# VHH binders against Thymidylate synthase: the designs that were tried, part 16

Target 1, 260 residues: Thymidylate synthase, of Methanocaldococcus jannaschii (q58167)
Amino acid sequence: MVLNINSFYKNCRGEFMRAVFIYHKNNQRMEKFYKNLLNEPDFCRICDDCYNCRGNWTFKNNVKNIVIEEVYEEFVDNPYDYLPELPEGDICIAQLHEDLLYELPLLLKEKGYKALIVPSETPHDLSLALRRDLKRVCSNYNIEFENPKPFCSLEKKEGNEYINKFIDYFKIGKPELEIEVENGLIKDVKVKISAPCGETYYIAKRLKGKAIDDLKEEIANAHHNYPCLASMEMDKELGDTILHKAGYIAFEVVEKALKK
Key: E = the ipSAE of ESMFold2; O = the ipSAE of OpenDDE; V2 = 0.75 times the mean of E and O plus 0.25 times the DockQ between their complexes.

## First folded at step 4 (VHH)

Design r15 (framework vhh_7d4b_2; at its last look DockQ between E and O 0.01; V2 from the best seeds 0.00; counts 0 for: pae E 16.3 > 2, placed apart)
Fold by ESMFold2, look of step 5:
Structure r15 (fold): chain B 260 residues (1-260), chain A 123 residues (1-123)
Amino acid sequence: as target 1 above (260 residues)
Amino acid sequence: QVQLVESGGGVVQPGRSLRLSCAASGFTFSRYYMGWYRQAPGKQRELVADITWSGGSTKYADSVKGRFTISRDNSKNTMYLQMNSLKPEDTAVYYCARTYSYDFESGEPFDYWGQGTQVTVSS
């Protein structure tokens, strides 16, 4: 017998967080969240004057993706025609057809996962009914569950031990910045936690050297220029678009950092 | 205890065919994506073909499209590679692999593979 070695397990070390992204083929939003954590050199190519504001790091040995075939039928009779065996992991980040997503908590329980994050980047990514059912099922399995809408609204909460560790380890979720100001000008911006799409690094770059008195236009332009891919469709629960909500989070984060 | 065993390799003349088999054990075969890789002397291991767990979708390297066909029989826990119109450039050790992802652009594509089977295409 020859043992095959999975690179995820080869580089696993004691207190490391292991995350698995599972999503359908051609889901560019989920692909971007996953690739943000890889941080390969060509991930972000927005700036002609790029100086690698993201830095040199990677979580490639702590994250895996599982790409599921697209589902074209409205209902899936046999979810296991699509769902593979999961690897070992701690936290799952998922966007799937509802019949597949309903089965996912059982697979997570069987593999010892501690949390499930289902981000909503469009109004249709997770129905309110299924959100309630997933919350109940995950609670029964002792799996932490969050449905951030958008993903960059994910923040630490009491009782979410493993999701809080996810945010701390991968430094993604609701952004956190430290801003140094000198003579009314932004001298430096440090990204402590980035939005999962990676835009927070780009926003931080755009803020450097700007006057603190009028940042609204600069933040809005940066947010709209960065390909976050969140929906411009009206979301009834939010009373606004999900992309606009993400933009307001970016404003709030900068304002909070300036109040220090 | 995952085990993947390749068979069906050999020495053949250009233009002939071979069929490779991969017998799988120690896991629920029908729940995993599978693939064939090959490695020629002095070269990196490269994707040849992969297949979804149901067999509903396949992907091929450009160098083998139209000549090679990947398939699987989940009732026999076996994956196959039919290799037609073989060329000297197809000479390599061929490996059966189990994967988590259909899309090989997303990182390390496999977690287990066998010892390989030699295919030699020579006059």
Scores: ipSAE 0.000, ipTM 0.294, lowest interface PAE 13.5, mean pLDDT 84
Fold by ESMFold2-Fast, scan of step 4:
Structure r15 (fold): chain B 260 residues (1-260), chain A 123 residues (1-123)
Amino acid sequence: as target 1 above (260 residues)
Amino acid sequence: QVQLVESGGGVVQPGRSLRLSCAASGFTFSRYYMGWYRQAPGKQRELVADITWSGGSTKYADSVKGRFTISRDNSKNTMYLQMNSLKPEDTAVYYCARTYSYDFESGEPFDYWGQGTQVTVSS
């Protein structure tokens, strides 16, 4: 049995990290982030070449999801009616009704979690007020906190020991590529860190064999063809759509790899 | 200086078509990714469609996919939005926007917008 050198072992040996995704039923964005880490053969439906595109890795023994019922009330009188007992874990990735999110850090502390990541894929996923409150509460509990907008903007940061470990262990966050160029053509592209939606594997596949002068158009084409779930609604903080920020990250990642 | 001028808006009945045009000047049009945005009363502005530098790739919001077609003519510095099978929910101010530069520099803000053109679909 030979495994891709950039992939996690399916056999659990030595140290490992546990990530728990918690989100409401029908949240397709969070479901996709979770399923990207499972890397099941039917994850991507663009083509039937997933093994050669993504590799044979899986984190199915390192990730769990908790799917809770949708909350339709604007305000929730008793958040604990919705929140289950948390399993043991190291990192939590969450998108929840704000009244439930506010209570989450205490539950994480009680189970020994080290970090909370709340990705924003729409302008409505996390208010600026709650972001400030979560940062303060998590700091009091010695839990690292990040709100990447979008999730593929999550990068390593001084002082974020456990989130940095999460990025390296699960190989998701702000993408990182190794690109080999020969005679003005892309000879090989290796994915070191993928966008949490898995788009980076598809981009890497599309760039192989392309001329340097054609790359920006090819990156844009790959981004358009991949089912990116980032919002097309304007975000006031960004001054642009979250979808366009994800596109900029894709261009930036490839340009950075070419300058090495 | 940079200008984006929309035209082609108006009042139409459901099921009819309109073609919007965006005339660009003051920059190298072929070096910019372009898009059409819209803002309905009481709603946030949203991206309707975008188009790459060459026009070789396009993306559409799910609400307009199959009905709207974005295109560009780099020789005329013009972008178009062909809107077919119009619905009352397409009623909005439509904005032409200049987005990604081919020569982009990290940290540049989202770029120029036109003044907008009103599209009203009434039954």
Scores: ipSAE 0.497, ipTM 0.790, lowest interface PAE 2.9, mean pLDDT 86
Fold by OpenDDE, look of step 5:
Formats: sequence, C-alpha cells, structure tokens
Structure r15 (fold): chain B 260 residues (1-260), chain A 123 residues (1-123)
Amino acid sequence: as target 1 above (260 residues)
Amino acid sequence: QVQLVESGGGVVQPGRSLRLSCAASGFTFSRYYMGWYRQAPGKQRELVADITWSGGSTKYADSVKGRFTISRDNSKNTMYLQMNSLKPEDTAVYYCARTYSYDFESGEPFDYWGQGTQVTVSS
C-alpha cells in the first residue's frame, strides 16, 4: 500500500478517517501504537536483514497524538487541568488516568467523534467499574466504545460501524493474514490487518519459507523477539497475562489463515 | 504426563542469593519456551522471566532486571532462576511454567505449572 505522504489517505471507497491518540507522557505502549501508523523508517529495527517488509506507507496525515503530563495523584480534582482542547477527529484511542477518561466522552461528543477505543495493556489500565461507566456514557452520546485487552484483540463486530471502519481503514486490530501454502511450506504471507504494535509484519516475514510443522515455534519466537509490551501481570479477567494473550492471538490468527 | 517440579526456595536475608531449579518431564523440553512466575501475598501472579528454547533470548520483569537470571540446560531438562540481591519485595511463591503452549487442533491455549516453591526474604 502506497500512500500519498502529502495528503490525507483515502481508501478505495474514498473514505477519510482521522484518529487521535491521547495518552500520558512516557506511555511507551501507546507511543508504539501511534508510531506504528506513522511507519517511519526507524520505527522497526528488529531484523538484521531488513528489507522493509512493512512497505512504504504512512498515516501521518490521518493520525495525531496528544501527549499530556503524567498524573501522579490517585484522585484528580480537576481533570480539565490536564485535558487539552481536542482536535477534530473521528476515532479516539485513549489511555488515561481514570478521572480523565471519565470526562473524555463529553469532550469527544462536542468535537463530533464517533468512537472511543481504550486499550488495556495492563490489568490496571481500566477498571471494570469505569469500563461500564464509559460504555454507558458513550452510548448516551452515540459514541461507539471498545476496551480491547490487549489492543490486538480488537475485532469487528456488529453495531460498531465506525470502529469497524477504523480497523479496515488503518489496517490495525486483531490481525488477519492470508497465507499461501505450497508443498508443505509457507510460500507467501500477506498482512491484511496488523496488530497495532506492528508485530504481524514481523510474524509474516518469519513464517515465509517455513514448514507447516514449524509454525508454532516460529510464532512463539516471533512474539518473543518482537517484544510485546503488554503486561506480565496476571489479569483476573483473562486468567492469564495480557502478554501471553497477545501471543496466543498470533497463534490463532495464523491458524485461522491456514484453515481458509 | 507433563510435570514441572520446583526446588531451591527458602528463607534468606535481604541482599542474599537463591537459585531455583525446575525439573521438567513428560515433554520435549527443548521445544518449548519456559518461564518463572511469582505470586506474593495479596498480589496477583506475575511473570518474572521468560526464556526461549535454546536460552538465547530472555525477558524479565522490570522489577527483577539486573538481579535475576533465567537459564536452562536442555540436556538436563532443567530451568534455573538465579536470584541475586534479593529484597523483601521478592517474597513470593515462585512457579515454573511452560509458556506459549497452543494446541492447533483444539485452538486453545494452555499452560503447565509446577506446584511452586516459597521464597521468603526477611531480615
């Protein structure tokens, strides 16, 4: 996919979408998600034999990040001291202190946003209580809401028109692959949708030329070498670490692709 | 059947070292990633360290980086955790685990765990 770096990217249907990332300073996870969409040459330095497997594309004109100061207090008296005026946008991806997140839907509504995505990469990013509140509040404002845990688990579903469009437009979410097999070997792997961190491109590269019987090991190795930044803490809801969940998503995605 | 048996736990003073061992059986040890988890009282279990098949790559929790070293001897089907400069905060039950296990037939992830070994760091 070649994108015009001097203009907004429009998909084959002529659609234009703006995504705004909002997160605290020093949030490396959200920074990685944002930078993945920028796709700058120095974004990925994993491979010694890099041939730019990601390709020459960028969403730099379609995405913006708002980085706010860290909040150290458990309770924020005035969230608006930290929340800036939001730019125009269609989709917001946010990881923020809970007191700030609570106020975010109203601000998004005022600016005409259609969806809020709050990824959880740690068990503490979003409480169950706030998740319920955000879901309710967003619904009241006719804003779609998802809390993928991890971000790479975000998938299309009925009722999420704009989030589904987001996935299709930016090609991030729960990964999707097309795999061509010949004589028991992976002949080609195409990334249709990438994990938001960009891991799927690396997996695709590593799988090419491998035997079907070796794919399990290759996937595990890929997940380890392209360092997932998800938490190593056990998540009660998942019954596993979010890190490992991300890894298992990679397994599932490859399996699904092979069954097609 | 898959078995993981931890050993080497105990009570030590802060600043001291312990070495945990995990004896694995019932599967091809060298074909799996392995890891150490720990669970402190009143806290959630956390992954402490992961190690690849050959031991060529390792991953550590931030809290143990520089102090803990995960290793493995595939000829002995054993994984180790060298714990140096132990702190009271390291007090926990430590679990050996086979990680990144996925069944392509069932499409289900699964993990195997040992029974755990107690590590207590106290003055």
Scores: ipSAE 0.746, ipTM 0.905, lowest interface PAE 0.7, mean pLDDT 92
ESMFold2 (binder alone), look of step 5: mean pLDDT 81; pTM 0.826
ESMFold2, look of step 7: ipSAE 0.000; ipTM 0.201
ESMFold2 (binder alone), look of step 7: mean pLDDT 81; pTM 0.819
OpenDDE, look of step 7: ipSAE 0.000; ipTM 0.218

Design r16 (framework vhh_8h63_2)
Fold by ESMFold2-Fast, scan of step 4:
Structure r16 (fold): chain B 260 residues (1-260), chain A 122 residues (1-122)
Amino acid sequence: as target 1 above (260 residues)
Amino acid sequence: ELQLVESGGGLVQAGGSLTVSCAASGFTFSRYYMGWSRQAPGKERELVADITSGGYTKYADTVKGRFTISRDNAKNTLYLQMNSLKPEDTAMYYCARTYSYDFRSGEPFDYWGQGTQVTVSG
């Protein structure tokens, strides 16, 4: 019998968490983050070895998605024409037209949500001005707010009680690995926290059996070969591309695991 | 309904130029990575070029310096400008969409167009 990861985390943490993904139709980046938590066999389509790579876990009973029709208007006079009534939930992960996104914290407050996460995978996913406004409005409503750029940079912070619980419950955010080395070879790699795109499982699979001296090239090759969702467009705030930052995170995670 | 419709293929002499286009509808074009793949007679499909949502481009070594991929988000159109064409460029050219792609043949594109035939004679 395969251990149910949701039952395991519910029993170990004493908590049951619900995450709600809200995004526009045809936003496949957000759909991919959502589908990563469902852990269906067709998730990455790199190979047919998904169960040995990712395991038999699923958060199907802990996650919901809300798909909103595309908004072609530059400005939206009535955001509520597009926004549905929200289900009960604890954490919201959102990418929406900025006029809709601005109204979201009020709806989250009315339904008792604890946090709003707005991942940026392109320089255009969230303006700096709206980020500032969302942080202020969420603070007024006692809702935690993070804008990870990219989503795989989401890490625990003092004071972020519910986002920290989200990372621990769903095992997504800034990746964390446990690596076993024997005779200069990687014997095993255990994924403790995965990138929300699932890349961390692919990296872990590719590192098994490799020599320590070959790891830098294996990490680079894995990152280049995985369908990473982050943009190659230059981001002015980072002074680099979001895709390159995701690659640096992948390298840092493996280096940190080897020093344990 | 999601559609990718390629056009602009035809017969061209070696050393000539041709532009193929892809009209996208039924989705927010600007949010997708787009690519061009080709399949020559008796060969597997290969990636020719891709372009990110932000306009950053990658090319196969076989076409680098000769082909230019571009996009017009206002018109929901993807282009491939082909210069210095060779008989070896003869293929059916397919437009495709994805959220993330590298130079892996056909993966992980989630939708393909019907294709447009390019024939280079010499």
Scores: ipSAE 0.000, ipTM 0.133, lowest interface PAE 16.5, mean pLDDT 81

Design r17 (framework vhh_7sr4_2; at its last look DockQ between E and O 0.01; V2 from the best seeds 0.00; counts 0 for: pae O 15.4 > 2, placed apart)
Fold by OpenDDE, look of step 5:
Structure r17 (fold): chain B 260 residues (1-260), chain A 119 residues (1-119)
Amino acid sequence: as target 1 above (260 residues)
Amino acid sequence: EVKLVESGGGLVQPGGSLRLSCAASGFTFSRYAMGWYRQTPGKQRDLVADITSGGYTKYGDSVKGRFTISRDNTKNTVYLQMNSLKPEDTAVYYCAASRYLFGEGYDYWGQGTQVTVSS
């Protein structure tokens, strides 16, 4: 066994947290979430005048991704043909075939995980039935469980100690901004929490120097230029598309920041 | 018996290329992540590249864009294509197999193959 001395990011309190992403090959959404936390220089190439608005931070030593083969079958006879042994970790973020996902809590329990987050970016990522089952099973294993739909809707909640810590540690979830206004213009925008896809940094950049009355238009443009990968298919539970919900979240975050 | 046997190492000029192979036996190859590490005397073993069972690849910063890891499950073999080699790439290269991701340890290791980049 090779001992690798890694430099882990520690927050201001000296805390260390490990997050593991598990998803199927060619899952661009989950890959984007994962790569956002890596914050490689080539992650974002949207702006011609890039000044590295994201900063030089990285969670490369705190996060891992497990990419498994795609499952084409509707039903999997043996989920363990696809599921590897899991590394040690604190938080798992997963998008998997439902037959595989059903087995995941047990594996997480064995490895000491404290929370499971299953984002839904499409109406078909997680059925209502399995969501209920996962909630129950995770509870039995003393694992926190959330199914944010979309991922950028993940909020801190009472009783979710580790998920709340996850949000604060990695600074992803439902976005939070601090906005400074002077003479009717946006003077400064600080990203406290970013959408897991990283869009919030782009929004922050675009808002600087803009008039308050123009912010709605700027947010809309930002949302289009930093393309959201959430589904445009109608979600029956939401009564709207998940893409639209993501857009609404972007607006709400700015509005909330301005009211403070 | 589990075996990992590396091959393809040797002496090469700067700017040259080598292709390493690692033949695996004694375990279900398709279920394991495979990786290449390298080590110089007196230093720690460093990740060069790894590939998951699902085919996702990760590279060390110093080799990105120059090295490519791939696997053939039908042959139980993992490969490392090394292009644009530099003197600093000189090391013993080890093949490894793991049920876990990078950083969590490896179940099996090869004996290593020497790669020397020199004028």
Scores: ipSAE 0.000, ipTM 0.212, lowest interface PAE 15.4, mean pLDDT 90
Fold by ESMFold2, look of step 5:
Structure r17 (fold): chain B 260 residues (1-260), chain A 119 residues (1-119)
Amino acid sequence: as target 1 above (260 residues)
Amino acid sequence: EVKLVESGGGLVQPGGSLRLSCAASGFTFSRYAMGWYRQTPGKQRDLVADITSGGYTKYGDSVKGRFTISRDNTKNTVYLQMNSLKPEDTAVYYCAASRYLFGEGYDYWGQGTQVTVSS
């Protein structure tokens, strides 16, 4: 039997959201964020005892990717040699050469996009100068702008109507868990919001059945075993690697869930 | 009384190999994550590889496929096997230990061992 499922996802009030990921060929980090939302069966195959901890959902009808050729020159004289006409969409998630990225807000405005997220998974994904320029230009175009570093640090924020809806709709951003504890043991872990790389489902699986006093070690081991491709390079703004910052976020969200 | 002592550095030709060792004492080695950092003059230390207490590893992009971190809990020693060395691998290499690999940084650092890849 082959099921022909042709649907889009809406929240309880009939809203839907379209997200467009735009990134350069061979950007494995952005590819992983996009594929996390597709949730195809081969997305995560790290467990011998897999029971599909992610579940059977998909956003394949709500997300699209645009893959741009690699830019080898340091400066791009004509960014529109690379940039295509954008599809219809609500939110853009982008990592691009900075000369291309500088032009992106105008394309977004012309197509009626409401938000731009530029995640930083390496120290070099977005310069501080361009971050400031993008914030200003996006503000002038009534486009919400965030540069989460890492992407799993993305939180809801006053004034970010569309980015807040993105987090609620796609259930990705700074992770959020519900944890049931019985007799000092973790009985169950429900993922409310996953890290954009998808690791939060794996962490939730690893925590089930563990004693509360074992959790830091288990979270650290799970974070390192999961193929989350955050950079090992030292980041001056963070004072640590982006990989380690993501690991600390994972610990903080588990600790928060336990305090209730 | 915590000690991290690196050894195995030296001069090698491009394409050569070295194995760095870090002998640890003064803490419960098996409960700590271990890492190797490297530093050239005037720059901050960059993480080369790390390994959790549970044995899970991560590598920097520039060394993946060429370097291997491992640990021997019976000898309280962490190793860095460095193959296919390049001139850009020239640096002081530091052993570091932390209870967990979170964004709190490392608790203990060694004094470093020089690796020089000759032309």
Scores: ipSAE 0.317, ipTM 0.727, lowest interface PAE 4.8, mean pLDDT 88
Fold by ESMFold2-Fast, scan of step 4:
Formats: C-alpha cells, sequence, structure tokens
Structure r17 (fold): chain B 260 residues (1-260), chain A 119 residues (1-119)
C-alpha cells in the first residue's frame, strides 16, 4: 500500500530527510521518541481523541531505529563488537554506552551523515567530559553536534544547517506555537514544532478557552499530567530536575507565542 | 509569615511504612505546587515527589510505586505516604512550596524531618 500521509509535513523545499535512532535494548525513552514520529495510537495515553488533537500524520518513511544489545561492562575494549553497519541517513539521534558513543562519529562520517543529536533526559545519559569530546570529534569530521538537555530544548542555531533542517522537517525540538486570542481568551492553538515526547499537542489542547493571564498554573498542571520522558532526578549542571527544565521550556514557548 | 510544619518522621525497619505531613500557612495553599525533597549527608538535595495545584503528581525514579504524594486543600496539608522503605531512603525530608513549580525552584521550605530506615 502507498500512503501520502506524511506529505502533510513536507518541507517547502521538497527535500527528503532521513533520521536514524540508535539506542540500547530497554531504553524506553529513545524507543518512545522514535515511535512518536510514527504517530501510532500509543503516542499519548491521556485520552482517545488523538485525531482531533494531532491528526494522522506519520514519518514512517523517513525514520529508522537500530536497537543494540545492552552493555554490562563499565569499559568496552572493542566497541565495534557491538556497533552494526549503519544504514543510509542524514541525521543520527543516539543514546549509547559512552565507549560506543565515542566511536559513533567515525561511522557517521563513513556513511555521509551530517549531524549527531544526543538527547539527555536523565543526568546519566551523557557525561560532560564525553560531551566535550564528541563536540571536538564531530567538528573534525564536519558533523554537526548537539546535546539537548532535555531533547525539547533543541533549538535552531546559526551554523547548524542540518539540525535546523531536522527541526523544520520532522517538526520536533524546542516547541513553537501559534496562539489566537479573542477577548482575553485563547481561541485556538496551532502546533508548529512539538516536543519530541509529544507534550506540546496536549498543552495546546488544554490551553484552548483559558484566560491568557492565568496560563502558567494551567501549563504546570498539563506538564505534570503528561507522561513527559524527562527525569525527576536532580541534575548538577541545571541545579534542578530535567523534568522541571522541560516544564519551564513550556512556559517560555507559550509566553513567546503570546508576544507579537 | 509563610510557614511549613513537617511531622511523621522517625525510625522504621526495612519494609516498613511512614506517612509524612506538612501543614502550610501564610499563603493561598490551593494555588501553590508542593513538593518533598530529601537530603543525605554530603549530597545535593533530591526531589522525591511533587504535586501541582490541580493535584497532578511526579515522582523520582527511585520512589515510583513505593511513595505517594497527596494534598488536602481544606486542611492546607501535603502528605507523603512512604511504603516498602529501604535503608537508602534514610534522609532528612523537606517540604517545599512553589507558585508555578518551574524556573528558579521552590519559594518556601520547611525545617526538615529525619527518616531513618535501619534494623
Amino acid sequence: as target 1 above (260 residues)
Amino acid sequence: EVKLVESGGGLVQPGGSLRLSCAASGFTFSRYAMGWYRQTPGKQRDLVADITSGGYTKYGDSVKGRFTISRDNTKNTVYLQMNSLKPEDTAVYYCAASRYLFGEGYDYWGQGTQVTVSS
């Protein structure tokens, strides 16, 4: 069967983009980020009104996943025993054992990939030392690199041509809303870019009909009612939990949409 | 003026249960988010659980399925029901209040209550 459902999100330039997710077996967060781009019924377990909330789009022809066996050793002498041959792709989204992750940029270069995104949803997903090393190695290979913490903090940057295209093509990253206000009440909310966990669609639904002067309390309630993938563990770099950082991003996103 | 008064801490054996209470005064409790943090010697405070003004909850990964946070707006009190307690749950537990929860952290803190899990 031939489906043209994803043409709904076609890039205005007509460019086709391929994203490859690579992560370990039992990494439920990365599995969920990947599956959310397929837009399956299990996307959000809040209600059964999914079609009216987000529609029936899918990126199933644009995304692939590679699930690697868990690594039990603290240190890995031969990372290539675990790493498979990569498929063709443009952007890689990865969470792996740090010894495997360090070798990944070379494999990406050999297959012509343009960017590596390593989202951090817990304080344990990427060390600061490896983040620094990945930035250097990727720069040497002319591969763009970002470590959004959380993934919904991924925003466009000057010089990030391919990551910027990723955000626009897949419509995920730091959320972007268009809000229509009538008589001090929210009349409509359009999701332009969603958090990779999909929370932005839920927030948009919850804000409809609310007064613009009372939104922060409603956003906080919506964020806590949604199965956000960010951890409640304290992150030393942020000085707060990554889940709270995601909630603050939701405040910023709505506030920005209300300002002309 | 703002006051958070904690109670319910103590000594308990592994596998036991405790219920912490935090009585709030000096602010419009029903409009605030409430949380429970814990701190062990030599470590940063960890967020155990929090609850929004609307009653929606989030839990630290180490306590999911064992602890339950709840609130009673008629009594201006937030609770933490702690079940299946483990030695690693030993800490000083702090009640905290925040108007919107996200951004600069919590606005008000209680004095803390000691929970000790040992045999």
Scores: ipSAE 0.605, ipTM 0.842, lowest interface PAE 1.7, mean pLDDT 88
ESMFold2 (binder alone), look of step 5: mean pLDDT 84; pTM 0.843

Design r18 (framework vhh_7sr4_2)
Fold by ESMFold2-Fast, scan of step 4:
Structure r18 (fold): chain B 260 residues (1-260), chain A 119 residues (1-119)
Amino acid sequence: as target 1 above (260 residues)
Amino acid sequence: EVKLVESGGGLVQPGGSLRLSCAASGFTFSRYAMGWYRQTPGKQRDLVADITSGGYTKYGDSVKGRFTISRDNTKNTVYLQMNSLKPEDTAVYYCAASKFLYDEGYDYWGQGTQVTVSS
């Protein structure tokens, strides 16, 4: 299928969507999530053919990033010394020092943003205390809020009109695959929704031609070999590492696709 | 040195009231989440109530509507107002402080204060 602008926007129910990523300088995780949507040829360098497995799509006209100077102080007395005026946008994806992050919903409300997504890839990316505060403040401002831990756990929910549109428009979140099986072998794998780090394209490539009985090992190897952004540090809320949860999600996605 | 000092525990009759206080020192109190947990012999610690730096509260199902948590950042103190006390509320009550609100993940814990509700 040849993608043109009319087909692209009609597939998203005629809506144009703007996503703004805001994060600190040297936050390689957030930069990779942003660059995944740009889909430049040098995004993936695991193998010579990595660009070919992703295709030639791009959201460069739909996404912006705002890079904030690093904050080394434990507490910030004047968050607005660091926070710029926000551009117009629909959804914000943010990782910031907690004192800056707490002020973000007000700035989003003033610019008419509809949702705030704060992904957690380490146990330190968002405290449970601030998560509760953000959820309440965003609710008061009629801004949807999600804290996916990890970002590849972001799934559609009833009532999340704009986050659901974000997932469908940008095709990132909890992955969704379409798998074709012939004689117990995987004939084709199509990526419908990718993990925000782009791992799902690599998994899809690795699974082609494999026997369905051996997939658990192939998925584990693909997850191990792809530069996953999630931490191996123990997360007390999960009772496990965020990296292990990301691996479970990868496995669950493939299992779900095989049941159809 | 970080310290959490509980006070206000004691013996009360069913239907009575108590106010627990937890005086904090040695850290930036206003930036920390504060909680009250309780433990009875042979059972795990259970969440009674917690409060974020922004003032948002959570309560355990057994105390909701009867207990109120509050904080005073000028006095570095968190309070637990306990009303309509029941024999089942008999426990050691612990004050806790953390940037993270999870059961065993609190950074600092007090020594506990005994609350006994006479049956």
Scores: ipSAE 0.056, ipTM 0.563, lowest interface PAE 6.6, mean pLDDT 85

